# VHH binders against Rho GTPase-activating protein gacW (gacW), part 3

Target 1, 182 residues: Rho GTPase-activating protein gacW (gacW), of Dictyostelium discoideum (Social amoeba) (q54g18r699to880)
Amino acid sequence: VTLTDKAQINASTIELPPLVSRSIDLLMEQGISSVGIFRTCASATALKKIKTRFEAGEDIDLKAENVDVDTVAGVLKSYFRELPNPIFPENLHEYFFQAMRQSSNEEIIQSLKDIIDQLSPLECKMIKKLFHLLHLISLEKDVNMMSPENIAICWAPTFFRSFASELLPINSFMIVNYFDIF

## First folded at step 17 (VHH; from w6 with T99V)

Design x5
Fold by OpenDDE, fold request of step 23:
Structure x5 (fold): chain B 182 residues (1-182), chain A 117 residues (1-117)
Amino acid sequence: as target 1 above (182 residues)
Amino acid sequence: QVQLVESGGGLVQPGGSLRLSCAASGFTFSSYYMTWVRQAPGKGPEWIAVITSGGSTYRDDSTKGRFTISRDNAKNTLYLQMTSLKPEDTALYYCAKGVYWEYEDYRGPGTQVTVSS
């Protein structure tokens, strides 16, 4: 059993926070065609209510309760925004800049793969699931009006903190090229 | 300290036009992206348009044909030209530093736009 195999096995057993997994699952089911998803935010009050319940460890059935997709989207984004460190650790931000300097899409993709491989197993699993959602949303851009760039505007501050604007292009690229990167 | 002051809002009839301004200070305006944001009663904020330091723009499709974002770096001012206004455009409009439109510390106090017959 190679070290790589062990790492993959360990990754498969890692559980995502219920807030993250349930929110993404709901959005994949009901949110991908929602006009302005992640751009049109729910009220702070609505977000707080759902977030508080998750934090309390409540077993929330978002679908059964007909929780609005914008609220779910807001809760999901707030989770990552409120992390003590960005989901892309700050020490990796320089590598995103390096990726942007590559001369070909293939090189950019490889650079991004290398970055993703540096994430912790939990971070990696969360990011893969999240970017899968973002990619699916981007595919419906003619319906939901959320292009990869529009999505990046919503998420880049959460991903890259102080370098949100500068790394918007690579963020958009990651959404578009999800299957090649992840 | 980042300071943003929006102006130009008011009451207009449907189909009318308004031009919003955002005066920026406390940072190197020309080096940053800027964002227009609005918030309708009972709703959360939504970004409307983004302009890069170089003048390229990103816009939501719902307002893309009616709203135009621009900037004057010499005046440290951001603009939003609104045309063909609709009642659903009624909101408090903010400008934000960069793409940090969800962060209150990076937004101005806002200017009210009301579209009503």
Scores: ipSAE 0.871, ipTM 0.933, lowest interface PAE 0.5, mean pLDDT 94
Fold by ESMFold2, look of step 17:
Parts: sequence; C-alpha cells; structure tokens
Structure x5 (fold): chain B 182 residues (1-182), chain A 117 residues (1-117)
Amino acid sequence: as target 1 above (182 residues)
Amino acid sequence: QVQLVESGGGLVQPGGSLRLSCAASGFTFSSYYMTWVRQAPGKGPEWIAVITSGGSTYRDDSTKGRFTISRDNAKNTLYLQMTSLKPEDTALYYCAKGVYWEYEDYRGPGTQVTVSS
C-alpha cells in the first residue's frame, strides 16, 4: 500500500527568543495582579542590567533570580521597541484602518485575523503569546488598574511604530477580542 | 538630539495646586505622544498622563481626575495642571517623548514636587 504524507503548515515548533518567552511566562505568573504593569517600570539601572545579559546571549531564568515584575515588563517592551522592523509595519496600517470600518464586530475580527496571518510564523507566535498576556491583564483591570485603553497606549506606538491616534482603538480591540482574533 | 526641560515643581501643602511645564526641542513635537512620568522614592517610574498627537488624553486612575495634561504645539511645550495634591503625589516628575520613559535619553531631568504640611 502506498502512503501519502499530507503536507501541513505548522508554526508550533518555532522557538521564541528567550527574552520574549521568559518575560511573558514570568508576567503570566506574577504580573497580572501587579498594579500599573507596563505603566510602571523599574529603574534604568535594573533594566539595563537584564537587557545586557539577554543581548549577550544568556538565557536568564528570571524566576530563579527573582527579577521583579517591573524590570521584566520594561525588558519586554524594550525588545519590541528595538526590533529592526515593527511587528505591524507601515504597509499594513491601511489594512488595519479598513478592518475597523467594517459594519460588524464579526467582520472586523475576520479582517484583523487576515492581517495577522500575513506576519511571519515567528511574529505570529510572539504576538499570540504577548496578546494572551495583555488580554489576561485587561480582565483584571480592577486589581491592576490597567484598562484595555491604558494597555493600548503603552503598546500601540511600539507595535505599529506610529503615533496615529486611530491605532489606539485598534490595539485595544485586539486585546479585548484576543481569543477570537488569535 | 531630543531635549526636554521640566519646570514648575516645588513644595506645596496638601490640597494645593501646581502647574508643571516641559520645553521640548530636537524633534517634531506635534507628531508625538507626550507623557508625564513620576518616580517616588522606593518605586519605579510610572506614567501618570499621556496626550496623543491628536490631542486625546489618558490619565492614570490613581490620580482620579486631579491632573490635566495639555500641550501647546506652537510653543513646543507640554503642561501638567495638578490640583488637590496629596502627600502620595510627592515624586520627581519627568516629561517623556512618546511612551519612552524607560529610556533616560527620552526623558527630561525632572522637577521635584513635594506635598507636605
């Protein structure tokens, strides 16, 4: 009998950069209830120390070293801000604007999914993990004081590398509707 | 390249008011979000108010509407009107370009606000 292998495209085996995976894992465990997460940051000295070690190639066990939540949050934001290319490059911005002009949430969600699917497999995996964290933080806003809108102001200029104010409601929409979009 | 200089801090009694100013240069001021950040002893820096390039404002819930951010693009100046000040508001107050308060090169040197009897 002849067996035919079915080709499957799957991003699940891609390894995230240690800075990204370690930071998000710690924040998932310890950061969701932290007041002002991403709004508050550690001292520049603490931030620089951890960044330098990651940039030198160290896979830091942030939990074992008891690195505080605000330092980890700052390191994570810094990683995305300093990418050579933004996660949502300018050539996609008009598609984001068009998506938000759809008449129903279902249509908006589908349009946003289509845009996310244009990212590389690594970018998709990073964003899926990061937006999961941001969504969980938004669900606990009465404890952590970080509404979807506050989270969006912290992250949208970094994700889009743009200060167009229309990007804020797009980012907050993606945070709130994480499970439907990602 | 980026230059930010804060002023208007000082000592005030609880319930008092202050108006902070931030003079900006070295970038196209009107194209960026601008942020007021504070750092109290023993705490990390935190943003307390943001104004977008389009003029929308966002405030930290902990200030409960006591602080008003504004901008004058003709003068390249950012403002923070602070009212009903409490001892908990005692901090060094910085302005920041965009949402870049983690980068000291994107913050000013700060102006001290001290609220005490």
Scores: ipSAE 0.224, ipTM 0.640, lowest interface PAE 5.2, mean pLDDT 85
Fold by ESMFold2, fold request of step 18:
Structure x5 (fold): chain B 182 residues (1-182), chain A 117 residues (1-117)
Amino acid sequence: as target 1 above (182 residues)
Amino acid sequence: QVQLVESGGGLVQPGGSLRLSCAASGFTFSSYYMTWVRQAPGKGPEWIAVITSGGSTYRDDSTKGRFTISRDNAKNTLYLQMTSLKPEDTALYYCAKGVYWEYEDYRGPGTQVTVSS
């Protein structure tokens, strides 16, 4: 096993934070058909209770505790919102804008893949799992009432920590084209 | 310190109209998305309309034809024009800075809209 092979193997064994892994797993099982997922949310009190337990180091079994979908969705969004550094930091934003200016969807997809490859292995693993969920939600918009555009409005300011309007179509494009990009 | 003050709520008959206003201060209003959120009795909050810093609007499809969000950046004011009101629209309506409606520091105290005969 070479040094490069060891680094590649380590990336595949990275464990997601329990809050992220537990929340996405519950939402994939119970949230896809939830009307208004990420558009609706639980009370601030419910969010605070769950967040405080995770911050204290508890690995909460959200399914076993029957935590409701809106609380789990809110906790998940809050995690990314409150990261010290956003998943897509400002130094990458111009690369995202340049990617969307490519001539074809194939070129746009390749440029976005190249940007994703710059993220840390943990960040890549987190966003791959999260965007999978967002993609599945978008496929069921006739049931859950959450189009790719509505999902993007909920998530783009959190992912980019920016309110530039141009980031919305980028986020919706990544949601729709999940399997090609991630 | 973010301050948001909603007004324009009240009791209205089914089929009626209301125009809600949100006066904003303590931040650069024109640089942020603004959101109208409602909380019906016994339910959690949900956003119903968002307007981006660039003026694009997003609404729940089921209410798209009845509610119109707008902003006046010169007056630091957000608006929600509601028409064809139904009893199920009865809720506390509040505005939020950005898409952070779950955080009380980023939303106003709200204005009650009650739709009943």
Scores: ipSAE 0.206, ipTM 0.615, lowest interface PAE 5.4, mean pLDDT 85
Fold by ESMFold2, last read:
Order: structure tokens, then sequence, then C-alpha cells
Structure x5 (fold): chain B 182 residues (1-182), chain A 117 residues (1-117)
């Protein structure tokens, strides 16, 4: 292997937390057509059991165990809600607001890309995978009943750890324009 | 610390109307989204409607526009106006701070709504 090959291999070898990777993979297969995904919730008992196993270090094969969609969705959302630092911390929020004030969608998209580029490599990999899922869900809103706006209300307070209403349009814009931003 | 107290539930006939209230204390009510959640017998909880701090509303299409969420920040009170009630609306209705209805510290004990003839 060369130094260039080693660098490319190292960038591609960042491992997502199993909870995140396994949850998103299952939801991409089974969650996109699920009515009310992220709006509906499994029992607290089912959620707790799965969370406890992940917290103990188990790499659960959620697909093989047929864990239901609402339990997996709840586990995934709880993971991001409970991070020590939110994915989009407070010091970035004004940059997000400024990005949305640009004159054109092209300028808005570039500004958002610049903000995303400030995240750590692990954070970027997690959010790229997660927003891909959210984008796919938004494309199937006629089946799952989850508009980009409904998805944003479920996720923006978790991503930003803030209830500023201006963050909702930003989150929905990033969901809709996933391929251009991430 | 967070205190949420629902009221206004009860027995109503199909086609009836009901207004739920949620009195909030122990946090800066006007700074948070507020959520109405219901849990029907044998089912998990699901949110029905969310209202942002800025007053924008989001609701589940399954209610077909029959339910309207509103808030009075001066009274620290959240409301759910329900109309054209159906037997399938029978559930325990909770209010929740933000979108954290799964955490017991973030939700009220609920008020029962029963739609029966």
Amino acid sequence: as target 1 above (182 residues)
Amino acid sequence: QVQLVESGGGLVQPGGSLRLSCAASGFTFSSYYMTWVRQAPGKGPEWIAVITSGGSTYRDDSTKGRFTISRDNAKNTLYLQMTSLKPEDTALYYCAKGVYWEYEDYRGPGTQVTVSS
C-alpha cells in the first residue's frame, strides 16, 4: 500500500458506533415505508432493553433479531439527543442562520457545506448516513406520511439542542437537498 | 421539576368535541416546543400535534385536520381542540415539553378521552 492508499483507507475505516450504523441500516430497509416513522414510538420497555444492550457494548444485529421499526427509530433518536455535545453545537447556529439568508439556493447550499466541513470526520460520517435516511423518508411522504417539515420538527431540536423555530426550515432544507450538501 | 397537568378529558359521543388543556410550570414555557401525545389501548404512544415556540403547528394527517393545537404563553397553557371525535380517538392524552414524550420527567400523567355511544 502507498501513503495515498493508506490515507484513503484510513478515511474509509472510520467506524460508526454500532447503534448508529445498525439502526440506520435497518431503517433504510424497513423504515422508509413505515407510517409515522419518528413520530410514533415503541414501548419504553422495548426501547430500554435495546439501549441497554448497546450501552453494554453489544453489536446487535437488529435485522437478524427483527427489532421493530419504532424501537429502532427511538433508539437512534435517543442516541443523538443524549450526546455530550450536539451534532450542531451552539457556536455554529449563527452560521446556519446566515447561510439561509443568502440570495440563492446555490449560495445557501455552499454555505451549509462549509459549515458541515467544520465537523469532525466521525460527525460528518454519522450525519451523512443519517441525513441520507431522512432524505429517503422525505421522498416517500405519500406512503409514510412524514413530510420534510414533520421530519424536521422531530429532529431539529435534537440536532441543534435548541428550540429556535428558525432551525426548522434549515433542517428541512438540508433533508431535501441532501445530495448537494453532504 | 417540570410540571405538566392535563385536564378536559372525559366521555363524549361520536361526532362530539372536546378541548384539552395542559398547565405547565417549572420551565420557561414560551421557549419550548410543546407536544400532544396519545396512547390508545394496546398501542405505543404517538405524537398527534406539535407547536413550536414561534407558533407554527405540525400534526399527524391521521386526524384529518380534526385536531388543532394552540398555546397561550401568558398563561403557560397548551390546548388541543378536538372535533368530530371517533371511537378510535379513545386514548390517554399527554402533553410533553419539547419532543421528549418518552421521558417521564418531560410529560404529564395524561387525561383520558373516551368516545363511546
Scores: ipSAE 0.116, ipTM 0.541, lowest interface PAE 6.5, mean pLDDT 84
Fold by OpenDDE, fold request of step 18:
Structure x5 (fold): chain B 182 residues (1-182), chain A 117 residues (1-117)
Amino acid sequence: as target 1 above (182 residues)
Amino acid sequence: QVQLVESGGGLVQPGGSLRLSCAASGFTFSSYYMTWVRQAPGKGPEWIAVITSGGSTYRDDSTKGRFTISRDNAKNTLYLQMTSLKPEDTALYYCAKGVYWEYEDYRGPGTQVTVSS
């Protein structure tokens, strides 16, 4: 996490890294209906340019600059991919598995809430905003061709850094049930 | 070490067909999801299709009617049957372990598919 990406971990006024916040905001505005969002990646060159600017602490107006949504999506994903640890580290994976073994959706949701609460305040805030975006994208699946499952496939490696296939349905479930979990 | 080797690419005319193969080694192939991904010139990679260990598939709707992903676990081989190929399908096609299509360490070197009249 670069200095510019450090947010004050104050429970009352946690600020998201500008890269995360601005990227998600732009995608919420312009990316939700984009066909294949997160499935189609931008060029490495385009991604690097924007990422470098964020890392330099530049106040980027993504909208004003008409930055491509795929580029922004790539930048956002790269941020989480390049974290020292996955946002859902290995020590939580068993809890995710256990959560999904519950007999009711209500129990599953509660278990997932408990897992999310184990994250740091900043991580919680980031993941909440991110999953909100992912949920919104999923609602437009008839337009953007990104079902919850497709979105889950795109993000699972970044979130979990595991080959456990069971994590995909979990990821999809969290996307679909965003409002109940987060 | 994960080894993936794609083959079957080539030059075809629009409307043509190709069957890509991916030979896997260095891991228990049958236990993992597998992914086909492509990268067109000047663009980033995009996943095309995913197949579970059990044979269930997730596909890109843009190619769903034309491309079919399958696997032969006995041969440790992943396949992509492509039909009705279009110029926009021109790309380097990779197979990937799991759904790690964005990670070079879990992809093969790729096979070039060029669709041109």
Scores: ipSAE 0.832, ipTM 0.914, lowest interface PAE 0.6, mean pLDDT 94
Fold by ESMFold2, fold request of step 18:
Structure x5 (fold): chain B 182 residues (1-182), chain A 117 residues (1-117)
Amino acid sequence: as target 1 above (182 residues)
Amino acid sequence: QVQLVESGGGLVQPGGSLRLSCAASGFTFSSYYMTWVRQAPGKGPEWIAVITSGGSTYRDDSTKGRFTISRDNAKNTLYLQMTSLKPEDTALYYCAKGVYWEYEDYRGPGTQVTVSS
């Protein structure tokens, strides 16, 4: 697929990669009640097959092909893990730490919003849709067994490309406070 | 380079306990999250407990507090204490460096736990 001569680059006109949009849509419909979502894993073979088709430019109708929730979850996670640069690159990490040291939740939230504004319009649109999904999963933890902390464990190393333990509370805070931050 | 070797598995009766160990080498153990993962017959692998480099622990709630992860950084060893074992806990249990347990280079070969009367 070839883009036009000039694309309007703002949040309202930017199209998400089909892998991201299709995966999140399926998971919002079928994944929120799935026990252990993002904690359980499909086979590497299943993930590779779906990932390769998306990378070749195919817009896969994941629902029509009955791709299972764990495969879709794994494909989505691997997309962010394999980005050339992580969504939250190292040069932003100290700003995240500083944000969490603010005195009130209101100040923390505003500082986090300011950091999110450093991301490209495409990255912002992707993480807004993704964190919405993660928030919805966290609200159903009694069904899916995925607390905000468990979700943060699954996603923080992928988002930040770092194992600093201080990033876990930050990730869980953003999941819980989705509507205020994003 | 990364070497992870699990031990402590075996056959145990329902209600029993086991303590699994994972000996680590070829990396700076204390700098990484460590994960216990299980793979039951006919199912995909799933993590069951994570311990951060700072010692905070996270576990899946489906085990209802029966499993406790710990680490000894001086001995480069990860542990999983399992209690009140049930037949559905029957699985291959392995440890993984970080949260990359789906990649064989980042995990051990595992130790079999079988819960049967």
Scores: ipSAE 0.125, ipTM 0.549, lowest interface PAE 6.1, mean pLDDT 84

## First folded at step 21 (VHH; from x5 with Y33W Y106H)

Design z7
Fold by OpenDDE, fold request of step 23:
Structure z7 (fold): chain B 182 residues (1-182), chain A 117 residues (1-117)
Amino acid sequence: as target 1 above (182 residues)
Amino acid sequence: QVQLVESGGGLVQPGGSLRLSCAASGFTFSSYWMTWVRQAPGKGPEWIAVITSGGSTYRDDSTKGRFTISRDNAKNTLYLQMTSLKPEDTALYYCAKGVYWEYEDHRGPGTQVTVSS
């Protein structure tokens, strides 16, 4: 059993927070074709209600309750925004910048993989699932009006907590090249 | 304290143009990204244009080609040039500090734009 196998086994046993997993699952089902998904704000009241229930450990069936996709999107984003540290902390930013300065997409992708591997197993799992959603949303850009760039604007501040101009292209690239990176 | 004051809204016919302004104070304007946000009736606020501190611009696909965001750092002012206005552009328009359009406290009181024949 190679170290990689053990890591994969351990990763498979990591459970995502219900807020993250259920929100992403619902959005994959109902949110991909929603116009302006993640760009349109949810009702603050609705968002708070759902978030509070998750935080209380309630087993919420978002689909059964017909929770609005914008509300779910808001809840999901709020989770990452409220983390003690951004998913991509400042100490990684230079590596992201360097990654994007590579001469080929293959090199960029490899560099990004290396950076992502520096995250905790839970963070990696969350990011992988999230970027899968974002990628799927981007594929429907002609319907939902959410290009990779638009999606990047919505999420980059949450991911990096920085306004470096280079972060948007990085985030867009990661969304577009999801299958190669993750 | 951060203050944002939007102006330039009004009633305009379809196909018309408006230029919105946002006067910013209480922070180093030139160091921040700025965002134009709008809220149409029955919808939540949504960003429509972003400008970086370096002057790069991003626009939502629905307004791309019609709306242009710009800034004058010397005047601490953000602008939104709107052209080819449509009835669906009717909304309350806000400017926001950074890209935190989800936060009400990061927006001004807004300026109303109504597009109607």
Scores: ipSAE 0.697, ipTM 0.855, lowest interface PAE 0.7, mean pLDDT 93
Fold by ESMFold2, look of step 21:
Structure z7 (fold): chain B 182 residues (1-182), chain A 117 residues (1-117)
Amino acid sequence: as target 1 above (182 residues)
Amino acid sequence: QVQLVESGGGLVQPGGSLRLSCAASGFTFSSYWMTWVRQAPGKGPEWIAVITSGGSTYRDDSTKGRFTISRDNAKNTLYLQMTSLKPEDTALYYCAKGVYWEYEDHRGPGTQVTVSS
């Protein structure tokens, strides 16, 4: 470790916050078939209890405690909603808009890859893992009733911290084209 | 402070219609997406319709064609036109600023819709 100010340069060796990694792992295992995932909420009591424990620094074994899918989904969404800076801050939004104006999907994908490459290593690692989950959910829309558009409704205002309606198709495009962009 | 007040609920027979209203204040209404959410007895809340700041609408498949979300930015008011009501539509209906219906200060107290058969 000869580098200062930056713990790791390689995103694959960066440790994700336990809330993020534990939640996504459980949802990939148990949440993909859950009807209305991210659209339906668990009880407020269950959500607050789990969220408070993570915020206190506990590394909760969500599988061992049999925490239900909707509670885990709500905890995960609240983490990104409450970040000091959104994953896609406002200074990047015009680049997202310009990317979507390209004439071909190949050009759009490359432009989006260039934007993703501007994120910090930790942010990039979190987003790669999260969008992988969102992509897998979208592939099972006939079971879980969550199309890429419905997932985008749930997540775009959180990712961009903006209510510009043009961000919905951008978010759904990134979900559908996960493997090409991330 | 965000304030949302729903009205227009009540008791209605199956097949009936209701128009819900949500009066908004304490924020720039026209700049935000707005959501109708319902909570049936013993279940968690779920969104059923979203309208963006630009006026695009999204609806859950179970209510598609029966419920229409709309907004009047001049009156700071959100609407839900409900038709062909079924007993399974019985729920507390509330509006939310954006998609953050979990936060108390981002949603109203709700209006009860009861469909009796």
Scores: ipSAE 0.216, ipTM 0.620, lowest interface PAE 5.6, mean pLDDT 85
Fold by ESMFold2, fold request of step 23:
Structure z7 (fold): chain B 182 residues (1-182), chain A 117 residues (1-117)
Amino acid sequence: as target 1 above (182 residues)
Amino acid sequence: QVQLVESGGGLVQPGGSLRLSCAASGFTFSSYWMTWVRQAPGKGPEWIAVITSGGSTYRDDSTKGRFTISRDNAKNTLYLQMTSLKPEDTALYYCAKGVYWEYEDHRGPGTQVTVSS
């Protein structure tokens, strides 16, 4: 095992921040059927309390503490909103626009995969887990009342740190086509 | 600094109509998505309608046929036209800059809508 091989092994074992992994796990278990998930929110006090504990390094067992779905959803969104750099920084936005202008769905999907592959291993691991959740929520829109478009509205400004309206259908497309892109 | 002032709320009979306005200042209104949010007694805030900077609108499915969001960029004003009002629409209605409805600095004080006989 060389130093380079050890670095490759460590990249393969990248651990998600507890806030991200624990929040997504709880939402996959309890949030998919929640009416208005990501559209409704909990109190600012509840959000701050949980967020502060995670930021202090605590690995909170959200299920054991019976933390409500809207608090967990809000904490998860705020994490991505407050990153130093957005998951999809502005220098990639034109590539996203060009991807959506391809002639076929297969070409669009491949172009989006190529853009996702430019992200760091940690970012890729986070968004793969997150978009899996968003996809599952979109499949249950008749129960949770969250269409792919509504989910995209909740998340596109956070992912791209931009209010360009063209980013909304891109985000919606990635949610719907999760298994092909991620 | 962002300032948002809602108006047009009041007491309305079931089946009635109401038009809410939101006067915006302290930012480039036309560059941002704008959101109407409501908070019913004892519940957290929820967005009910969004209008993008490009003019596309998105609505919560439970109010889709009854509420219409619009904007006038020349007047820096956001609107919510509400029709066929029901008692469950009773709430404090806020406008918010972008999708920042959970942050106080990005929403107004709200206007009360009460639907009752």
Scores: ipSAE 0.183, ipTM 0.595, lowest interface PAE 5.6, mean pLDDT 85
Fold by ESMFold2, fold request of step 23:
Structure z7 (fold): chain B 182 residues (1-182), chain A 117 residues (1-117)
Amino acid sequence: as target 1 above (182 residues)
Amino acid sequence: QVQLVESGGGLVQPGGSLRLSCAASGFTFSSYWMTWVRQAPGKGPEWIAVITSGGSTYRDDSTKGRFTISRDNAKNTLYLQMTSLKPEDTALYYCAKGVYWEYEDHRGPGTQVTVSS
């Protein structure tokens, strides 16, 4: 049994927070075609109500309660924005910048994979599921009006907790190349 | 305290133009992305244009290039040039620090744009 084997076993058995898993599942089924997803905002009251229930430990059946897509999208964004530490903390940012300076897409992708491997098993599992959703949204940009660049605007400051403009093309690259990176 | 003050709104006929301004204080303006947000009657807020700290701009595709965001970091001022205005553009327009337009302490009180008649 190696450390790699233990990490892989942990990743396969780790349960995502219900807020994350239920929100992403609903958005994969109902949010892909939603115009302006993540760009539009639901009411603050609706957001607070759903957030409070998840924070109290409830595993809300968002589909059965017919919670609207913008509320679910807002809850998901707020979860990551409010984490104690960002998914891509500052100590990784220079590695992200260096990755994008590689001479080929193949080298860029490999460098990004190496950075993703620095994340905890839980963070990695959350990001894999989230970026899968973001990738699917980007494939339907003609319907939902959310290009990879627009999605990156909504998410890069949350993922990196930084407003460095260089992070936008990194975020959009990871969204577009999801299957190669994650 | 973050302070954002919008101006330049008003009543305008369809096809007209307006230039909105947002005066910023209480934070390092040049270090942040800035966003124009609008809230139409009966609808939730939505961002319509974003400008990064480096000056790159992003617009919602549905405006089809009618709106141009810009910034003057020396004056701590954000601008929105709107042209070819439509009745559907009637909304409260406000600027926001970064992408945090949902939070009241990150946005201004707004300036009303009414496209009518």
Scores: ipSAE 0.155, ipTM 0.577, lowest interface PAE 5.7, mean pLDDT 84
Fold by OpenDDE, look of step 21:
Structure z7 (fold): chain B 182 residues (1-182), chain A 117 residues (1-117)
Amino acid sequence: as target 1 above (182 residues)
Amino acid sequence: QVQLVESGGGLVQPGGSLRLSCAASGFTFSSYWMTWVRQAPGKGPEWIAVITSGGSTYRDDSTKGRFTISRDNAKNTLYLQMTSLKPEDTALYYCAKGVYWEYEDHRGPGTQVTVSS
C-alpha cells in the first residue's frame, strides 16, 4: 500500500471540522443561488456569534436555526483566513505558477493535482469540499452574479494571502475545472 | 499609519454620475492592489471593483458596465467613476488597501452615495 493509497484511505475517515462541514453543507443547500454569495458580508455581530459557538465546540444546526447564508459564508471564509498558514502555502505558489504555464489544459490540471496532493489529507478533504461548493456557485453565475472570477477574487486573500492577487487566474481555473482536478 | 480617505459622494438622480476619490497615505500606494467596497442599507459590505498595482481591473458583474475603477499612483489616489446610477447603488462606499477589503481596518471611513428621484 503506497503512501498515496494510505492517504486516500485515511481521507475517507477524516472528519472535517464542524464549522467547515456544516457551513459548506448549508451553503450547498441554501447558498448556491444567493446573489453575491461570498462577495456580500454579513454583519460582524452575526458572524462573531456563530463563530464563537463553533469555537466553543458546538455543532450548530445552521439550517434549524435559520442562519443567514451570508453569515455562514463569512464564518467559513473566516475559518480559512485564521489558519496559521494559508490553505495554499507560500512554498507552493511557484508550483501553481508553473502549472498555469503548461501548454494544455490537461497538463495544467495534472500539475494542479500534483500540487494539491502535497497538502495534508485533512486539507485535501476540506479543499475538495470547498471547491465543490465554489464550482456549484459558479454554475449559477447568471442568477447569483458570482462568476468564477468573482469567486476567485473573494477567496484569493484567504487561499494565498500575500500572493493572492497574482494567483487569481489559478483560483478561477480550479473552480471551473473542479471535477477534473479534484 | 495607513490612512484612506474617500470623497466625492453625494445625492444624485437616477441615471446620474459620480466620481469617487480615495486619498491614500502611510504606505507605498503603487505597490498595492486597491479595492472599492460598498455597504447598502440593511446589507453587509461587498466589493465592487479591484485594481492591480499594474492597472488591471476586476469588477463585479452588477456594476461592470457602469462603474470604472482607476488609479493615479503619482497622486496616491484611487478613483471610482460611476455612471447610470440606480437607487440600488445607494450605499456607503469605501476604498480598501489591497484585497483584504473584508477587514474594517483596511478601509476608510467611507463616502455616502445616495441615488434618489
Scores: ipSAE 0.478, ipTM 0.769, lowest interface PAE 1.4, mean pLDDT 91
Fold by OpenDDE, fold request of step 23:
Structure z7 (fold): chain B 182 residues (1-182), chain A 117 residues (1-117)
Amino acid sequence: as target 1 above (182 residues)
Amino acid sequence: QVQLVESGGGLVQPGGSLRLSCAASGFTFSSYWMTWVRQAPGKGPEWIAVITSGGSTYRDDSTKGRFTISRDNAKNTLYLQMTSLKPEDTALYYCAKGVYWEYEDHRGPGTQVTVSS
C-alpha cells in the first residue's frame, strides 16, 4: 500500500458535516435540473429554519420533509460562505492565478491538481464532492439555465472572497474539467 | 465609503420598458465588475446580469432577451435596460459591487419595479 493509497483511505474515513453531505446528496438527486439552482435563492426565513436545525444537530431528512432544493442550495452555500476562511485557503489563491497563466489546458489542469493536493483532507473531500455536484449541474445547463459561468458567478465569492471576479474564469474551468482535475 | 444608489424603478404595464440606473461612488468603479440583482416578494435575491470591468456580460437566460446590462465608467453608472416587462419581473432591483450580489453590504437600497395592468 503506497502512501498515496493510505492517504486516500484516510480521506475516505473523514466524515463531512451533515449539512454538507446531506445537502449535496439531496441536490445531486433532486437539484441538478432545477432552473436557476444556486442563482435563485430561497427566502431568508426558509433558509434560516433549515440551517438552524442542522446547527442544532438535528437529524434532518431533507428528502422526506420535501425541503425545497433552492433552500437546500442556499443552506449549502451559506455554510461555505460563513466559514472563517475560504474553502480555498487564501495562501493558495496566487496559485490559481498562476494556473490561469498556463499555455495549455493540460498545464492548467496539472496546476489545479497541484493546488487541490495542498488542501487538508477534509477540505479536499468537501471540495471534491461539491465540484462534482457543480459539474453535474453544468451538464444540465440547457435545462437548468446554469452554465459553468453562471455557477461560478454564484460560487466564486465563496471560494475566493476578494478575488471572486478575477478567479471566476478558473472556477468555471474547474467545473467543466471536474473529472480531469479531481 | 462605498455607495450604490439605484433609480429608475416604477409602475409599468406589461410589455412596457424601464431603464434602471445605479450611481456608484466610494470606489474605482471602472475596475470592478458589477451585478444587477432582484428580489421578488417572499423570495430570495437572484442575480440577473453581470458586467465585467472590460464590458463583457453574463446574463440570466430568463431575462437575457429582454434585459441589457451596460455601464458608463465616465459617469460611474451602471444601467439595466428592461423591455417587454412581465408581471413576474415585479421585484426590488439592486446593483451590487463585483459579483458579491448575495451580500447586502455590497448592494444599494434598491429600486422598486412593479409590472401590473
Scores: ipSAE 0.851, ipTM 0.923, lowest interface PAE 0.6, mean pLDDT 94

